# VHH binders against EKC/KEOPS complex subunit cgi121 (cgi121), part 55

Target 1, 174 residues: EKC/KEOPS complex subunit cgi121 (cgi121), of Schizosaccharomyces pombe (q9p7j3)
Amino acid sequence: MILPLFPETQVHVFVYENVSNCAAIHEQLISQNPIYDYAFLDAATILYKKQVYSAIIRALEDRRDEQMKTKTIHSEVILSLSPKTEISSAFRQFSMTKKSKNIVVVKIDSKLTEEEEFERLDKLVEGNRVEFSDEELQKLIDFKVLKKNYKLDPSTLENPLASILSSIALRGYS
Short names: E, the ipSAE of ESMFold2; O, the ipSAE of OpenDDE; V2, 0.75 times the mean of E and O plus 0.25 times the DockQ between their complexes.

## First folded at step 9 (VHH)

Design qg13 (from qf4 with T52N; framework vhh_6qgx_2)
Fold by ESMFold2-Fast, scan of step 9:
Structure qg13 (fold): chain B 174 residues (1-174), chain A 123 residues (1-123)
Amino acid sequence: as target 1 above (174 residues)
Amino acid sequence: QVQLVESGGGLVQAGGSLRLSCAASGFTFSDYAMAWFRRAPGKEREFVAAINYSGDSTFYTDSVKGRFTISRDHAKNTVSLQMNSLRPEDTAVYYCAAGYSWDYWTPRAYDYWGQGTRVTVSA
């Protein structure tokens, strides 16, 4: 995908369900294996495509403005999903864990096509690839996790999109 | 209550060695990355070394590679920094930190911090 505000930046987003090797992937992430330079998110935390895109756009804006709070663009995506600027908290809230079962994987600045990234990721992820769509994401979301991460009340849980996007956009402003 | 308590600082001559230790309590130590940061007089806090939660990978700033070794002991809930071939530019207050991420280099990635232990290296 091409973002209107960042037309030269290639972005790929992949969704895998029923992943059996999350513990192995997590070991590669904590060892900083460069082959795993992606944002690996727990799908239990993602409800909408726009949620992911808003975090990507915020991360790219922070990189453009030389205001990144993390070492890499992919860590910045994880941070940007959080309504707060605490990196450790954002990773606890949104990154995959050893116990994750469904994941969302983001690649920014890929030198590869979407198909080539799929070929690479299919070697790393032992799970079933599904479409990156609101319909598929809504099958994988954990609403208890979503409510906690974005501090949603019962009135916003019925249509949380605007609240989530506002939280991402206003991150770092009180 | 979370606590990180450093020990082992002191005064040493250039070329000497010191071993810093950090005792952790009040959280699940084995789930957290541990790091050492330092702040020299008149400078901002900088990364020194980190170890992931499993203990299988270590990370160092270029100026200490080959001289410093970070290690952890899960049974004792401690992280240690062995500092060899110390230089005057290593003079700083050294801080132990714990965080839940694999962004090892960024101070903001750490939730918990010790009060620091002073290291002075004379020429």
Scores: ipSAE 0.697, ipTM 0.865, lowest interface PAE 1.0, mean pLDDT 90

Design qg14 (from qf4 with T52V; framework vhh_6qgx_2)
Fold by ESMFold2-Fast, scan of step 9:
Structure qg14 (fold): chain B 174 residues (1-174), chain A 123 residues (1-123)
Amino acid sequence: as target 1 above (174 residues)
Amino acid sequence: QVQLVESGGGLVQAGGSLRLSCAASGFTFSDYAMAWFRRAPGKEREFVAAIVYSGDSTFYTDSVKGRFTISRDHAKNTVSLQMNSLRPEDTAVYYCAAGYSWDYWTPRAYDYWGQGTRVTVSA
């Protein structure tokens, strides 16, 4: 999808299922290994492509407006998925953990082509690549996690897209 | 109730040493990254040092590398900052902070903060 205000920004999104090395990846993330400079999300928290793109657009808008709350654009993506304003809460809610099994990986400002990023990530992630599509994401979502993270009531769980996007877009100070 | 209580601040001569400690209670200490920030008179809060939840990685601002050492003790729920070769420029109020992320440098990334302990380094 074309990002409305950011045609010069390179954005890649990758989805991996059945990842066996999440504990190792997590240790690299907390140690600030620059090779792992991506937003690593738990796929249990992501239901739609538009959910990820809305968070990316929010992060890019905050960077453009010099209003980023985090040090890196990838951390800003993680924060932007959360309806809350606390960075720690956002990481607890959306970032991958040692126990994650399926992940969504976001790269912003890539110096590499999409194919080169695939080659890089395939060396870091021990899992099966799948298409970044609503169909594939729906196989990996945990609806209990989604409900908890966005405070969805039973009536909105049937069609949660608008509620999720509003939560991402309307948290001005998030 | 969540508390971070700093201790060990004081007055010291340039070239001296101080050890700051932070006692944590009311949360699962071992799940959180711990950091020290400082605020000099008339300045903004700046990052000093951080230690990951496991204790296996540490991060420092350039001006304190080789002089300060951050450590944690999971059995005692404490984080410490050993400050050696102190300079007048290290004069500040030092704050202990706890957060659940790997954005160690951003004050907003920390959920819990102590009230601070004052360090004065004189000639």
Scores: ipSAE 0.687, ipTM 0.842, lowest interface PAE 1.1, mean pLDDT 89

Design qg15 (from qf4 with T52R; framework vhh_6qgx_2)
Fold by ESMFold2-Fast, scan of step 9:
Structure qg15 (fold): chain B 174 residues (1-174), chain A 123 residues (1-123)
Amino acid sequence: as target 1 above (174 residues)
Amino acid sequence: QVQLVESGGGLVQAGGSLRLSCAASGFTFSDYAMAWFRRAPGKEREFVAAIRYSGDSTFYTDSVKGRFTISRDHAKNTVSLQMNSLRPEDTAVYYCAAGYSWDYWTPRAYDYWGQGTRVTVSA
């Protein structure tokens, strides 16, 4: 998908459910294996497509403005999901863990086609690929995790989209 | 309460060796990446080395590869930096740091910091 403000930047987002090898993927991530240069997110933290796109746009804006707080664009996506600028906290809140079961994978600046990225990721991830859609994401979300990460009150939890997007946009002002 | 305490700094001649240690308390040591950063007089803080819990995933800045070795002692909750073949340009205050991410190179990725220990390498 092409983002209007970043038409030259190719973005791919993949969703996997029932992943059995998250511990192995996590070891590759902490070992800085370049084959795993993606943002691996815990699907329990993602409710909407717009949530992911807002974090991607924020990360790309920070890169454009030479204001990235992390070493890589994919780490910047993870940070950008957080309402705060604390890198360690953002990883604890949003990145996949050894115990994750469903994941959202983001690739920015791919030199491969979407089909080639699918083939590559399907070899790395032992799970079922599903559509990147609000419907599929809403099957995988953990509302307790979402509430904690964005500090949502119970009334906001019924329709949290605007609050989540505002938290991402206002990161660092809390 | 989280605390990191460095020790082992001092004055050494070029070509000599020094071993820095960092004692960690107040957190689950195995969940955190441990790193050493340094700050030379008049310069910004720079990455030196990092280690994950497994102990086999280590990372170094190019200028210290082959000369410095980072290691962990899980029984003592310590991380150490063995510095061999020291050079005058290694002169700096060395800081121990702990963080949860795998962004090892960025100071902002670390939650907890020691007070620093000074290393002076004379020509």
Scores: ipSAE 0.621, ipTM 0.820, lowest interface PAE 1.3, mean pLDDT 88

Design qg16 (from qf4 with Y53W; framework vhh_6qgx_2)
Fold by ESMFold2-Fast, scan of step 9:
Structure qg16 (fold): chain B 174 residues (1-174), chain A 123 residues (1-123)
Amino acid sequence: as target 1 above (174 residues)
Amino acid sequence: QVQLVESGGGLVQAGGSLRLSCAASGFTFSDYAMAWFRRAPGKEREFVAAITWSGDSTFYTDSVKGRFTISRDHAKNTVSLQMNSLRPEDTAVYYCAAGYSWDYWTPRAYDYWGQGTRVTVSA
């Protein structure tokens, strides 16, 4: 997919449910295996497509402006989901863990076609690929996790979209 | 409360060795990456070495690779830095840090920091 503000940047987002090898994937991520250069998110933290796109746009804006806080664009996506610029906290809140079961995978600046990325990821992820849609994400979200990560109160939880997007946009500067 | 306490710093002649230790308390040690950073007088913190939460992977800045070895002991909640073949340019205050991410090189990626231990290497 192509973003209007970044038409030269290719973005791919994949959703997997019932993943059985999250512990193995996590080990590859912490060892900095370059084959796993993606943002691996816990689907329990993602409710809307717009949530993911907003984080991607923020990360791309920070890269454009030479204001990235992390070493890679994919780490910057993870950070950008958080309302704060605390890298460790953002990873704890949004990254997949050894115990994750459903994941959202983001690839920015792919050197491969979408079909080649699908083939590569299907070999790395032992789970069922589903459509990246609000409908599918709603089946995988954990509202307790969402509420905790975005500090949602009861009045906001019934319609959290604006609050989530505001949190991502106002993550902070420098 | 979270605490990181460094020890093992001191004065040493060029070519000598020192072993730094960091004792961690107040958090689940086995879930955190551990790192050593250093700061020379009047300069910013520089990455030295990091070890993953599992201990299976280590990372080093080029200038210390082959001379320094980072290790961790989960039973004792400690991380250590064995420094061999020390050079005058290794003179700095060394800081232990703990973080929950795999961005090992960025100071901002670490939640907790020790007070530092001084290392002076004489020519």
Scores: ipSAE 0.658, ipTM 0.828, lowest interface PAE 1.2, mean pLDDT 89

Design qg17 (from qf4 with Y53F; framework vhh_6qgx_2)
Fold by ESMFold2-Fast, scan of step 9:
Structure qg17 (fold): chain B 174 residues (1-174), chain A 123 residues (1-123)
Amino acid sequence: as target 1 above (174 residues)
Amino acid sequence: QVQLVESGGGLVQAGGSLRLSCAASGFTFSDYAMAWFRRAPGKEREFVAAITFSGDSTFYTDSVKGRFTISRDHAKNTVSLQMNSLRPEDTAVYYCAAGYSWDYWTPRAYDYWGQGTRVTVSA
């Protein structure tokens, strides 16, 4: 994916369902294994492609402006999904856990093509890759988790896109 | 309530050793990464050492590698920092911190902080 505001930044997003090795992946993330330098998100928290893109754009803006709150661009993506600037809370809310079953994986600044990244991730993730699309994401979302993470009331939960995007764009400014 | 209580600070001569301890209560200790940060007079809080929730991995800032050792005891809900070969530059207030992420180096990544314990290393 090419972002208009960041045309030189290569971004890849992959969605995996029925992942059986989340505990092993989580251990690699916690130990800072550089092979796992991706943002590994729990798909239960992601409803729209635009949600992921908005978080990526915010993270890239913060990097451009030398205002990153975290050590890495991938951690900044995780933080940017949260409506608040509390890093620990953002990881608890959006990161993959040992108990996750469906994941969204984001790679920024890849030196590899999308096909090569897929081949690499296929060796790390024991699950079924599905299309990164609103339709597929809507099969994996947990609306209770989404409501809690973005503090949605019942009226906004029926059409949450604008509220979610506003939360990401205005993170820390309310 | 959540509480982190540091102990073990004091005055030592350069080349000496000191062991800091942090007792944790009011949260599930094994779910949190633990870290030590320090603040010298007139400076910002800087990362010293961190240990993962399980204790399987440790991380250190370059200036203390080989001299300091972080460890944790899940049975006692305690994290410790063994400081050897102390230098005047190690003089600071040392803070214990607990957080739920693998961004170990960033102060903002930690939810809970102790009040700090003062370490003074004389030349």
Scores: ipSAE 0.657, ipTM 0.825, lowest interface PAE 1.2, mean pLDDT 90

Design qg18 (from qf4 with Y53H; framework vhh_6qgx_2)
Fold by ESMFold2-Fast, scan of step 9:
Structure qg18 (fold): chain B 174 residues (1-174), chain A 123 residues (1-123)
Amino acid sequence: as target 1 above (174 residues)
Amino acid sequence: QVQLVESGGGLVQAGGSLRLSCAASGFTFSDYAMAWFRRAPGKEREFVAAITHSGDSTFYTDSVKGRFTISRDHAKNTVSLQMNSLRPEDTAVYYCAAGYSWDYWTPRAYDYWGQGTRVTVSA
């Protein structure tokens, strides 16, 4: 997929359901194993494709402007999903955990094709790959988690997209 | 109430050793990565060493690798920094920090900070 503001940046997003090895993946992430250099998100926190792309664009803008708050672009994606600039809070809210069952995986600046990344990830992730679509994401979301992460009221929960995108676009100014 | 309390700083001669300790209270210690940062006179806070929540992995800045060792004791809720072969360039205030992320190097990744302990290396 092409990002209008970053047309030369290669971005791949993958969705896995019923993942049985999240604890093993989490240990690899904690140990900084370079094979796992991806943003691993808990699918319980992601409702829309635009939510993920907004965070990616925010992270790429911060990298371009030399304003990254984390050491890696993939950590910056995790941070960018949160309206706040507290790195620990963003990881608690959005990153996969040992107890995760469904995950969204983001790769930025891959030198591999999408198909090659799938081949690599299918060896790391013990789960069922599904399409990165709003339809599939809506089967995996936890609305209690979404409401808490974005401070949504009952009226906003019926159509939360604009509120979520505004939260991501703001630089902690809310 | 969350507290991180550093101890063990002091004045030593070049080539000497010091062991810094950080006592943690008021949070679930085993869920947090622990790190040491330092600030030299007139400089910014820089990363020194970190240890994962489980204690299974450690990370060091290049200038201290092989000389410093970070460790943690979950039973005592402490993290320690053993500093060997100290150099005048190691002179700084050393800070203990606790955070919940896999970004061990960035000060902003840490939720809790101690007040610091001063290390002065002469010669």
Scores: ipSAE 0.588, ipTM 0.807, lowest interface PAE 1.5, mean pLDDT 89

Design qg19 (from qf4 with S54T; framework vhh_6qgx_2; at its last look DockQ between E and O 0.91; V2 from the best seeds 0.00; counts 0 for: pae E 2.7 > 2)
Fold by ESMFold2, look of step 10:
Structure qg19 (fold): chain B 174 residues (1-174), chain A 123 residues (1-123)
Amino acid sequence: as target 1 above (174 residues)
Amino acid sequence: QVQLVESGGGLVQAGGSLRLSCAASGFTFSDYAMAWFRRAPGKEREFVAAITYTGDSTFYTDSVKGRFTISRDHAKNTVSLQMNSLRPEDTAVYYCAAGYSWDYWTPRAYDYWGQGTRVTVSA
């Protein structure tokens, strides 16, 4: 896909459930293997498609404006999901870990079609691809984690989208 | 109450060697990636080397590859930087850092910092 504000940037998002090799993927991420140059997110932290798109847009805006805090656009997506500015906190809260079971994977600046990118990614991830949709994400979310990450109270959890998107957009004041 | 304490700096002739050490306390050392950064006179802090929390992978800025070796000792909670074939441009204050991410190159990715140890390499 191409976001209207970033017409030269191709983005792909994939969701996998029941991933058996998160520990191996994590090893490759910490070792900086360039084959794994994606943002690997823990799906337990993602409730909405718009949550992911808002983080992508924020990361692309920061790159455009030369305000990125991290070295790569994919690490910037991880930071951009966070209501806070600390890079380590964002990774602790949103990135895939060795113990993750379900993941959301983002590729920015892809030179491949979605199908081609999927074929490459599918060789790396041992799990079952599901649709990137609010319906599938809602099956994979951990609401306790979501509440903690965005500091949502119980009444906010009934309609948390606006609160979450505001946190991403206003990072530093949440 | 986290502390990172560097040691081993000093004056050395070009071509010589130094070993820097960083003693870590107040946090679970084995959960953190460790890095060395340096600040030369009149310059900004720059990445030198990093080692993963497992110790299995290391990363270096291009100018030190093959000359510097980062290592860690989980039993002693230390990270070290062996610096061989030193050059005058290696002159800097060297800082130890600890962080939880795989963005090893960005100073803001590191939670904890030492006070630094001075390395001076004479021509």
Scores: ipSAE 0.409, ipTM 0.736, lowest interface PAE 2.7, mean pLDDT 90
Fold by ESMFold2-Fast, scan of step 9:
Structure qg19 (fold): chain B 174 residues (1-174), chain A 123 residues (1-123)
Amino acid sequence: as target 1 above (174 residues)
Amino acid sequence: QVQLVESGGGLVQAGGSLRLSCAASGFTFSDYAMAWFRRAPGKEREFVAAITYTGDSTFYTDSVKGRFTISRDHAKNTVSLQMNSLRPEDTAVYYCAAGYSWDYWTPRAYDYWGQGTRVTVSA
């Protein structure tokens, strides 16, 4: 995928369901294994493609403007999903855990094609790859987690897209 | 009430050793990565060392690799920094920090901070 505002930046997003090796992946992330240089998100926190794209765009804008709050672009994506600028809180809210079952994986600045990244990730992730689509994401979301992460009330929860996107775009700002 | 309390600082001659300790309370210690940062006179806080929440991996700034060792004790809720072969450039206030992420190097990634313990290394 190519983003119009960042045409030189290669972005790939992958969705895996029924992942059996999340504990092993989490260990590699914590150990800073460079093979796992991706943003690994818990799919329970992601409802829309636009939610992920908005976080990616915000992270890329912060990198462009030399305003990143984290050390890596992939950590910046995780932070950018959060309505606040607290790094620990964002990881607690959105990153995969050893107990995760379904994950969304983001790669920025890939030197590989999308298909080559699929081949690489399919070797790292023991699960079923599904389409990155709103339909598939809706099957994996946990609405209690979504409500808590974005502080949604019942009226907003019925159509949360605008509220989520606003939270991502305006994180840390009123 | 969350607290991180550092101890073990002091004055030491170049080539000597000090062991810093940080006692943690008020949060689930075993869920957090722990780190040491330092601030030398007239400088900003810099990363020194970090240890994962499991204790299985450690990270160090290049200038202390091979000289400093970070460790943790889950039963005692403590993180320690063993500092060997100390140099005058190690003179700083040393801070203990706790955070929930694998961005070990960024001060903003840490939720909780101690007040610091002063280390002075004389030539």
Scores: ipSAE 0.711, ipTM 0.852, lowest interface PAE 1.1, mean pLDDT 90
Fold by OpenDDE, look of step 10:
Parts: sequence; C-alpha cells; structure tokens
Structure qg19 (fold): chain B 174 residues (1-174), chain A 123 residues (1-123)
Amino acid sequence: as target 1 above (174 residues)
Amino acid sequence: QVQLVESGGGLVQAGGSLRLSCAASGFTFSDYAMAWFRRAPGKEREFVAAITYTGDSTFYTDSVKGRFTISRDHAKNTVSLQMNSLRPEDTAVYYCAAGYSWDYWTPRAYDYWGQGTRVTVSA
C-alpha cells in the first residue's frame, strides 16, 4: 500500500496467527539476517490498524526529518509504537518474542507487490495469514498487555484508540 | 544494582594486543546483547563490536574487522574484547554496554553502560 503522506514509500502489513516458528524467526532477527528485514510485532500488543499505521507514519516522519532514534526504519516502527523513549522498552513491549504465537509483520520500502511480498514472507513464517483488519487484530489482542503498554485506565478504555494514538504521537513530549 | 565493570585497558605499542573484559552484575546477563563502544579524544562514542545474547552472532565496525574479537562467558557473566594488531587510531576509552534489542549499532539501544577503560596505542 501507499501512504498518502509518503507516496514514494511502499508499505506492506501482514498478520499471521498460530505461528509455530517464532523462536526460529527470532533467532534470525537477532542475527540480523537481511532476509528477515521486517518489523515483527507481537499481535498481542496490536489492537488497531491505525495503531500500526500511526507508528509507521511516525517512523517515516522521523526518517524524513533525519530524527530516527534507531538504526533501521523497522526498528523505528517498533519504537514508534511505544509511549516510552527507550528503545529496549519498545522492543520488550511490542516486538515479537520467541514465545509469540500471533504476529504482525511490517515491511517498509518494499520493492515488491503485496502478493510478491507475501510469497516471500510466507516462506519465512509458518502460520496462517489473516486479514490485516481491526476485526482480526481484536481476536489476537491481549488487553492486559495493551493496558500495560499504554497505561490505559477505565476512563480511557472507552476509546482506547485515541489514547494509543496520543501516546504514539506525543512520545517524548511528556 | 546494575554494574558493568571494564578492565584490561592500558598502554600498548602499535601492533600489540590487549584483552578487555567486562564483568556484569545486577541483571539477567543471558537476556542481553553485549557490546563494546569507544570514544576517542575529540570524537563521539562509536560502535566497536556486539555479540548476541546467545553468543551465536557477532558484529563489528569495519575498521576493527579481522583484528578484534568479541566473546562472552555466560557462566562468568563477562564479555571480552580481544584486540590484536592495535593501531594508534584505536586509542580511546572503551565502554561495555548491555542492551535488549538487536539494534546493536545504536548507543541509545543499550540500557546499561560501564565507566570505561582507557586504551592507548602508541606509534
């Protein structure tokens, strides 16, 4: 897909459930295998498409403004999901772990079509692809984790999206 | 309390070798990637080497490839940097760092830092 504010940047987002090889994927990530040049997110931490898009946009803005805090755009996406400024915290909060079962995979600067990218990624991920939608994400979310990550309380739970987006947008401005 | 304590620095002639060691405590050592950074006089802190939390992969800045070797000992909670064929441009304060992410090249990615050990390489 193409984001309106970044028409020259192709972005793809995929969702997988029941992934059996997250541990193997994790090993490839920590070894920085270039074949795994994606942002692998724990789906348990993602509730909305807009949450992901907001993080992507934030990362792209940081890159555009030469204000990236991390080395890679995909790491910046992970950081951008977090209300915290610490990179390690963001990774702990949102990055796929060895124990993850459901994941959201983000590709920035893709040179491939969505289908082509899927075919490539499908060779790496042993799981079932589901639609990238709020409906599907809602099935995979762990609300306890979500509440913890964004410090949601009863007053903000009525509209968690607003709180999440505010947290992402205002990171570093508290 | 988290501590990273570097040792092994000193004065060495060009072409010589040093082995730096970093003793870690106060955190789960096996959960963290370890790295060495250095800061030369008048320069900013720069990445030197990193090793994954498992020890299976290592990363180096180009200028030290083939000369430096990073390793870790989980039993002793230590990370080491073997520095061979040292050059005057390697003169710096060397810092040990621990991080959770795989953004190994980024100083901000590391949660804990040592106080540093000085390495001086004479011509």
Scores: ipSAE 0.821, ipTM 0.899, lowest interface PAE 0.6, mean pLDDT 95
ESMFold2 (binder alone), look of step 10: mean pLDDT 86; pTM 0.878

